# Designs tried in a protein design chat: VH-VL binders against o27280. Part 10

Target 1, 266 residues: o27280
Amino acid sequence: MDSMNVPEVLEIKRIVEESESVKTFIFSWDFRREVRPGQFVMVWDFRDEKPMSVSLIDPVRSEIGISIRRVGEFTDRVHGLSEGDLLGIRGPYGRGFELMGRDILLVGGGIGMAPLAALADEATARGMRVDALVAARTADELLFLDRLEAAGVNISTCTDDGSCGFKGFAHERLLTLEENHDMAAVCGPEPMMFQVMRILDERDVPAQLSLERYMKCAVGICGQCCLDDTGFRVCAEGPVFWSQELSRVREFGRYRRDPAGRRVPW

## First folded at step 1 (VH-VL)

Design bA12 (framework fv_bamlanivimab)
Fold by ESMFold2-Fast, scan of step 1:
Structure bA12 (fold): chain C 266 residues (1-266), chain A 120 residues (1-120), chain B 107 residues (1-107)
Amino acid sequence: as target 1 above (266 residues)
Amino acid sequence: QVQLVQSGAEVKKPGSSVKVSCKASGGTFSSYAISWVRQAPGQGLEWMGRIIPIFGTANYAQKFQGRVTITADKSTSTAYMELSSLRSEDTAVYYCAREYEGSGSYSDYWGQGTAVTVSS
Amino acid sequence: DIQMTQSPSSLSASVGDRVTITCRASQSISSYLSWYQQKPGKAPKLLIYAASSLQSGVPSRFSGSGSGTDFTLTITSLQPEDFATYYCQQSYSTPRTFGQGTKVEIK
């Protein structure tokens, strides 16, 4: 996983501005290194390396995309780059989503829609019915609505402030969307995912949830990617987990761990 | 709280089939996988396969592929293991066990076992 | 398939002894290893999951350690009820596979 552990220096082919705070960086990709929805890559700006979920997988155009929210010094530097600039990409890593059945519900919060957008493309290509619940704090933070609509996805929105769609949280909106699904995939803030998981469990809908935890190394040499009760390592065993696995973890939805391994409340 | 109750002992002829049931009580049946493990007299544990009832999807060990069928009926909270083309070496105690789906799962509850004897 | 090999296949011990059983995987399984105890005529019982997590209701004299390919089950002070056969099992991949078992007998 020798070649996957060496960063490949790639030129930024195209940049799509998804919102004021989110950009998708598109690269030519050699699909002899397969990548699936739910997997992540390490993005290297020649100073720091950070894990980023793959948000576009296009074998026809030989392209991948990674969507990055501006939230710190690394992401701020990357947002300052232009088409033609270089980034190092290593990977892909982690478990991808599994698709089962005929009908899938996607529940995404904020940047958590990034890996789910790639999954929506795969699910629709397989002929599945795809319903997406897209949640954000405000209307301008809703992501990928045009892309999901173009793919034939049935979209529902909610915002905390009511600026678009249902006024409320994802789990509150989910309660009003009482439809049967063969499976669900969920990605977003951990407290949102916890509440959504509980509702899906009550409905007997199996769910896969993607955790964006602290991952300083994609090779799994550090214990900081560890879930509390089970000893799972997000970079080794995740980032995608079935809801049955997460139901055993007291940490999920309550607190997270910083790079030193300390418990930090949400 | 959770209990797995298996059907009673069976004596079968070579070449016939046997279908063992495993009824779950307590807890949510559909939220867990049910695995089947057998043990021949004086031998170790051998994993045969599992089913995730909510998906209807079963996985089998290669040795049993083509001879074993694992099914589940969510309405009765019962899993079934059917083994065809029985041979004398299929004489064993067959256990069902509850486990979580995916990597890192473990079998926290086990049925009492069903003795299957294959003799002429 | 991932092969699981236990050592020893059997051992004789006295009450109060420290007993160590090892389990080796043919490839890395991270910490996805469980230990089960089986008494004659009974179903197996879960002792340890995730290599080192003690199942609720299991006495603290049982402990597990290891990761990757090498794992150990330790019983720090053997009791009469501990004479049984012990199995390791990997759940890293399907098919799940068990070690051949270690029989702990009275010396």
Scores: ipSAE 0.006, ipTM 0.394, lowest interface PAE 16.6, mean pLDDT 82
Fold by OpenDDE, second read of step 2:
Structure bA12 (fold): chain C 266 residues (1-266), chain A 120 residues (1-120), chain B 107 residues (1-107)
Amino acid sequence: as target 1 above (266 residues)
Amino acid sequence: QVQLVQSGAEVKKPGSSVKVSCKASGGTFSSYAISWVRQAPGQGLEWMGRIIPIFGTANYAQKFQGRVTITADKSTSTAYMELSSLRSEDTAVYYCAREYEGSGSYSDYWGQGTAVTVSS
Amino acid sequence: DIQMTQSPSSLSASVGDRVTITCRASQSISSYLSWYQQKPGKAPKLLIYAASSLQSGVPSRFSGSGSGTDFTLTITSLQPEDFATYYCQQSYSTPRTFGQGTKVEIK
């Protein structure tokens, strides 16, 4: 079995409180094991295991970061951990984002900004111009703003309640932006991503979107994350997809399957 | 003027490994990607993978995954491509190229190529 | 993977001729298409990038056109030094993929 599939017990080196509900857990990382923005790892708290996006990739400090939103029992336990505590990490898995062009647009909603923050670091380091549209329900849920600003990212914000930036949804804000980009990367709620993708397609902007599905094995075996009609496995062929690939996915933006395989509307 | 200078020709036995170097000069190294492309005798060009030195991560073509390792040393502006478990089919000229990702993505500068011969 | 199909595989032409080479992608690659020239025993040389942008130092007799899936390289008046093999490459996604090449020979 590939060492990639064996959980490594790692010490939490540092914890960053991103918001009231989001924490970033930082680990020492051996970069002989390559990791790309958009890939995910399986986080094991010795009771349960969940996929989490990599939100920080720092080869200089030999660190990676995983941002976790508090949403359930597993994440409650993880959020109770302290620096020095241990977690099991296996991976990375999945297809990450690919950068192309000179100007890139990032559109993120909520915790969806996690993989995009990592992508922003790479893009800016490469000398690309990065615009980021950061969306959240409220101002206090906007993630990684200081980090993005420090990286030289041009930030636009939007909030559902108007507490910060544009009042409205990400796709509405996007419609007000007329600037053309060479590529876009999108991550957030599927209804948001669906609307954003449509706009980008109309503008002939190549777009990559990161999907979230229930993933159990992370290695394309169990089929729990299979997308209808196409047979795409989010953990293997994804989680990052091109818009033209997602155009073939009937369920995209409409529904997903729960752990029992039932259709759950978005 | 940007130049990519590769290491010399290699003769290897099947099952062995080869490591080819590509030193960049005359421009920035870290901000660009370095790709590796090979060409078998009388055949077309085949993309193997690339690395972005400043970020330190590489991408590989599926055909070579598990068998190829691309690395970069920023301090020396040198990229490396190591191919293991060599086969006769790996006999080819291997090129490094600088990939620019601005107005489109393209390889604007190429190394002179490194001939690798795999024979028993 | 994105497949690139060039046409023709080879052609014979005379000095002064107009030469056209086509490249088709298996899916849309927008304008992320480059053309390279390769002479025997030499590394490929970039001619055109972003489908239609002429690389610095390349003669104006070379031009590229197209978007989406269909692309064309044109040499308006073939010169003696233009006899070589030409390749298209998509850079829309990884892995990068090349056409099979077009050999331009003397008639």
Scores: ipSAE 0.000, ipTM 0.470, lowest interface PAE 12.6, mean pLDDT 92

Design bA13 (framework fv_bamlanivimab)
Fold by ESMFold2-Fast, scan of step 1:
Structure bA13 (fold): chain C 266 residues (1-266), chain A 124 residues (1-124), chain B 107 residues (1-107)
Amino acid sequence: as target 1 above (266 residues)
Amino acid sequence: QVQLVQSGAEVKKPGSSVKVSCKASGGTFSSYAISWVRQAPGQGLEWMGRIIPIFGTANYAQKFQGRVTITADKSTSTAYMELSSLRSEDTAVYYCARDSPDYYDSSGYPMDVWGQGTAVTVSS
Amino acid sequence: DIQMTQSPSSLSASVGDRVTITCRASQSISSYLSWYQQKPGKAPKLLIYAASSLQSGVPSRFSGSGSGTDFTLTITSLQPEDFATYYCQQSYSTPRTFGQGTKVEIK
């Protein structure tokens, strides 16, 4: 079975404007191909193909949603599309989040809230208590607040400029939250995830972290997806890792590799 | 209002290192990134790298990687740029500037507050 | 790295003239483009951000336009204090990159 490796040309059923720079594109999906929160798909606009996180998984309506931030030529073209237009989609790819225990903390920064929104849906459906810390630069860039509220999620917000909730960064807000959780899931910029991981490790909260930037090697075709200390290939073994796995990675939160394999500090 | 004040002019010999400071006042130091930009005599602006003080993590332009180190001391609200293995081509004015908090991504926010510049001359 | 190219490299103008400077990015940067003014011996000063937003305190004769790869800075009625070098800069990604500069000289 390789149906997930052949792009299906799917009609955009619905578009949700999440913010000025983020849209969720909703497609009918055949759930004979299971999709889990934390997995991604390759989106093909008939010129280029890019990995995108799955942000909505709805087997009841037979729909998936893919949230896309406008950050380049490809995403600018996709943002110009309308309901009824076509995109190629293949996947899903990658390792999804695992749920354990009764209580989960979600910490999302910017577009990193997209895969966590799908996880929130699954966690609430399983009867877990879900607390979400949603972080962004400004109030207008906070994502999925209405969807999380509708799902019964307990929401804390923080913005760098103080325009909504706590003024400051996610890890600063986390330090003011004295709650125990059975696990956490974290997705956002790597420096944010590194600081959040350190706090969760100190609190003995096991965490899973999603390394979105490494999804570009989705088919496992390049060595640049290999993490320095562990030899993990993020596209094959990630993008989701437990904090114990990432604590051994010297690159996490400190540097990355360019396409030539050279170290580029954060 | 936030201000950035840089250390004074330096004259250095080839092969030595220089460390330039940038002290912030009048605002929250740690919630912004600090970029370093240089300008050789008669030339344009060249971005060297940036730091997010709350993380202590820095990004560098490839041209300077291995020779430049950008650090921050939150207790003194001061960012530093150290450039090693100096060459005559490193003669320039070095600026620090307040940049976007790179917490969620690197896009959007302009360099809105600039230091006065530090002249570094490399001669023998 | 994203390459920024300005046109022209220099121009001569008189007080009261309309001046136009263009900036081209090697790839789409959406609206993540800023314009700076630099006078001799001084640090750059932010004029325009997000391609078209005027920085507070900057005179209304300055305006910016464009998106994607092509951007323009316009000065509608050049004043004596406007003779300077102008730089575009992309804030779409790191490394941040600047155009080579456009020197606006008195005719």
Scores: ipSAE 0.000, ipTM 0.448, lowest interface PAE 10.3, mean pLDDT 82
Fold by OpenDDE, second read of step 2:
Structure bA13 (fold): chain C 266 residues (1-266), chain A 124 residues (1-124), chain B 107 residues (1-107)
Amino acid sequence: as target 1 above (266 residues)
Amino acid sequence: QVQLVQSGAEVKKPGSSVKVSCKASGGTFSSYAISWVRQAPGQGLEWMGRIIPIFGTANYAQKFQGRVTITADKSTSTAYMELSSLRSEDTAVYYCARDSPDYYDSSGYPMDVWGQGTAVTVSS
Amino acid sequence: DIQMTQSPSSLSASVGDRVTITCRASQSISSYLSWYQQKPGKAPKLLIYAASSLQSGVPSRFSGSGSGTDFTLTITSLQPEDFATYYCQQSYSTPRTFGQGTKVEIK
């Protein structure tokens, strides 16, 4: 098997339109190369390369899926692709989620549901009870609801405008939920994750959170994704972190580094 | 062509345990789920649980929770079902079948390959 | 758990007859429904999957229809080898659940 650091040119087998702005691109995958929910791959459109979370892991069909939100030039190009077109994929990279216990809570916001959807599949396949709090700005931005429902996930929705489910933010909805879980997995906007983590910590629920940072090399060399004070490399030590680890990260929920390395507030 | 071959018939005493094996050949093992289904004499089919070898962890029907253990050895492409604290009511033919995890595009995957069945008799 | 209810539990028919078996789910299972045939002393055999897809090697006299909660297995012209017990099974979620079975006997 080729080195994981060499992009493999793969044909897009299928494209699933998850929402107006999100598409899932499905590829054949050789599962001799292990991939875990929470890990990411580097997607190369032969012009630029961006890290993307794995959102589908299907060993039966020998496929993986990558969900991409249309947010810029790179993603615009990718969204213009069709089934049968080619992309370069290298990876997977990073630390994925770990599953523990019997009951798991997933809290996702927007495209943050991508890795959590994959985690939900594994968790349900393992016989775990899965509750998912799916948050988005509006109803039409809620992702993977049908997929999660089919998997037997107990879904709670939250929208900023109240167009679906609870009106408000994920952490506000979480406060209304009294049930505790054995562990939680969280992914979404960092301000959301920060608030959610606080609540989970108060409830003594072990939590894992997936961070998003600018990643260039994906192999822990360039340092572009280093977190202040700790020196954690999101691409190597993450992107999934335990809440205890993030408690040491001063920038978490406060600011991030842009591609130029400047501090930018959330 | 994928085949599932199960271990031979078992006669057990009440309170004992039985472990049935299911060996897969002719195809991929770890990518699929292996379900265990039993059938008491003259009765219908009852799903007991399944394992997804690639994940290594099984899930079970509530009825058998705590009493059944399903495992898999990827190196030998063999799944195992162990049932403990056997009772007369556990007398049945036990089948393994190729199944699918509840993945996004595979939720409707049928049990298309079955073992030949293993008769387990529990008697004093 | 999703409950699967078949009807009838048994039926008598003659060779050449049209046979219809129904299966109802306690909740919507979309098209995640399979039909199996089982003969005495043998393992179940897959006939239909995804509610209406014919498994390879299965005679065309077998067909499946339905979606949501109500499903039907049809044998257009019953053959001698078709006398058996038939089961529906949902694969929408775990635990997997089967109907109680329908025994098709010779009249």
Scores: ipSAE 0.005, ipTM 0.493, lowest interface PAE 10.5, mean pLDDT 91

Design bA2 (framework fv_bamlanivimab)
Fold by ESMFold2-Fast, scan of step 1:
Structure bA2 (fold): chain C 266 residues (1-266), chain A 119 residues (1-119), chain B 107 residues (1-107)
Amino acid sequence: as target 1 above (266 residues)
Amino acid sequence: QVQLVQSGAEVKKPGSSVKVSCKASGGTFSSYAISWVRQAPGQGLEWMGRIIPIFGTANYAQKFQGRVTITADKSTSTAYMELSSLRSEDTAVYYCARDLEYSSSGDYWGQGTAVTVSS
Amino acid sequence: DIQMTQSPSSLSASVGDRVTITCRASQSISSYLSWYQQKPGKAPKLLIYAASSLQSGVPSRFSGSGSGTDFTLTITSLQPEDFATYYCQQSYSTPRTFGQGTKVEIK
């Protein structure tokens, strides 16, 4: 087993600006360390370390990509880096997506499209029919549309403000889509994922969800796993879970916990 | 705490129909799937279909399509399973079950309703 | 339809024994597998969901494992209240389908 727990210092080979707030950082990667869609790495800027989903897996070029949204001090520093600069990368960690059947629906909200873009590449390479519902607040925040189109993915968009595609939320758009799928993969804000899950469950479509908050639990950084009142332990292999694994998590889609353990509404 | 209470036993003639009720209490009725599962004497479990009340759409096993109708009344928190064109082979105990929030696993079960089809 | 096959169909065991029951799906169902216990005249009781997750209130001697097509329910140190019929169920697709059942009888 290649259990590397020490960050490897890698050179930023290329930076792709996905939007005003999102960049993809591309690194050379030795694929003797297998990476699957849905897995994440720890990114170290020599001051702080944060988990980031892998958004590009390219064995032909021997590259991986990591997409990062600018939301705070760490991500501001990383966004300030240039090609040729160094970052520490540790991993990969966590459970990746599984692909089954002939067709798959991807539902991504905002930066949640990052791990789903890597999954779309694998699904199309397997000859699956891929439909993607890409959701964001505005047209400028829709991610990876060019990449999905190039891969042959059938794309539907929705924006809260109606600036591209359907005006409304992902679950409202999903209700207007008539085709059913053998499986689905969902990644985005938990309230969005909860609503989407309910519709997929009604349609008998098995779904996998990627939850950012479980990345720390998967690598043992989260020292305290909260049990709901049924005794379900949330510290498990993540960030990807089948929908049935989330059935006992009362917090899913309703609220989160702050560092002090207090419940905070989404 | 969720509790499911089913209607009482029925004896029916071949060719008739039966409608079994399943009243839910203690939880949010509309957002959870209600499945119907039957068990013939000495036999295993057989899934018939399910409904999520808030959507109003029911899904059925092909074996029962055309004979089974599953409905829900949100105002009374009651699900129904109606089986038509009854045959002696439909003699069974019929169960309702509330599925887990994100799963089709039966979390809470009704006590069962015995339906006997005989002349 | 996905066919679920259990083995054995029945077994005799003594209190304190380790019991294993297997369930095979005719196609991959990932982790969409639940195990139920049913006692005579009673409704089924959920033991395990998502192949390996123990339902609240179920004793820790019950455990589930497996993925894809092959699944196992294990009961360590069988107790008198464990004599029952056990069913696996797939929830990967419609129709949901159950195994034929495994009857665990006292020796």
Scores: ipSAE 0.007, ipTM 0.497, lowest interface PAE 10.1, mean pLDDT 84
Fold by OpenDDE, second read of step 2:
Structure bA2 (fold): chain C 266 residues (1-266), chain A 119 residues (1-119), chain B 107 residues (1-107)
Amino acid sequence: as target 1 above (266 residues)
Amino acid sequence: QVQLVQSGAEVKKPGSSVKVSCKASGGTFSSYAISWVRQAPGQGLEWMGRIIPIFGTANYAQKFQGRVTITADKSTSTAYMELSSLRSEDTAVYYCARDLEYSSSGDYWGQGTAVTVSS
Amino acid sequence: DIQMTQSPSSLSASVGDRVTITCRASQSISSYLSWYQQKPGKAPKLLIYAASSLQSGVPSRFSGSGSGTDFTLTITSLQPEDFATYYCQQSYSTPRTFGQGTKVEIK
């Protein structure tokens, strides 16, 4: 492994509680190392290592943020950390989002809003008009609403239980929105992304989607994040893909590989 | 400009089925939901269900569950509503409408299809 | 299901009158409320969406207000062409539901 892939031990500068299950960990960052929305870093708690999307990019404060949802043992440990504690960070890795046009649509589900929040900041800074469809199971799982609003993003919300905004799924809400965007960026549960992508394709809206897979090396060597039939490595060729690329990926929206390499349906 | 054109009036016997069509033009068909709403003579509007043409997935009001089938043909940009086991109470004008933001029945409506159920 | 209750069921008014119609939802629907106008033998016409947004082409004498559970449609100065039946509809959840309608008749 290349020396550049050695984790840098960084101090948690600040922790933002985004929701009951999501925290954003903020670190000082040397921006001589470029980072783009949609890229990920490998987070090392000195026991295990997991890929996490960058959710905040602040060159003014020389900070980056990583939003982490509590979902297992690793994230439980990380959520137990405090400001001043240390984490190993290596990266960034992968292909990030590209911005084009004037009007952009963001569609995010749950923690999928993390990379999109960073993208929203960049888009608005560039003077783009940003519409964001923020989806979650419940109101308390909707992320970054205040941050998006402050950035001037036009927000639409939907929840499965109707506790906030439109009662329904993201693709259902999208069906009721106008189709006049220059591009779209999508991140969330894969079944959601699959449905959203189909709608966007039908509307001839160029779309980029961020996939999530088990990633170990993050440098395209181990093959654990390889997608069926294409050979795409999520860590190297992704995690951000164009819709036309994903149209070639048979497993997209249908199944994934577990840590043992077995097919697991969504 | 989006237009929805429905099939002509129907006269049916009790127990039979009726299938009404709704052809869309002037815009994207598959990427919007099509809703069906009926109105009995002198009565209010009643939402029956909707179809998402891209997925072929339909949702129905509970009142019509098992008796209504909504389908769509993307190749012809046409939605269909079939109501079976017709009763006299099903006599109504049936409308199709494209969903719009903040509205389940949208700004674009078909002209309506009169369905009369009589013995 | 969310029940929508309009008031009144009917009213008589004269040209130039201020007319107000109310719609109440059985639970909060935020701003997912639309108002329709329907004339005999015609399909409903969208007037107001998102509780207070005027649909393109609709005269400014029409306005909508409210959020949560209570909503109001107002016609500031009733015109001859405004005599019709008006419906509110919630689009907050499925199934979508309509109010029972309000018939505005000439006095």
Scores: ipSAE 0.297, ipTM 0.744, lowest interface PAE 2.4, mean pLDDT 92

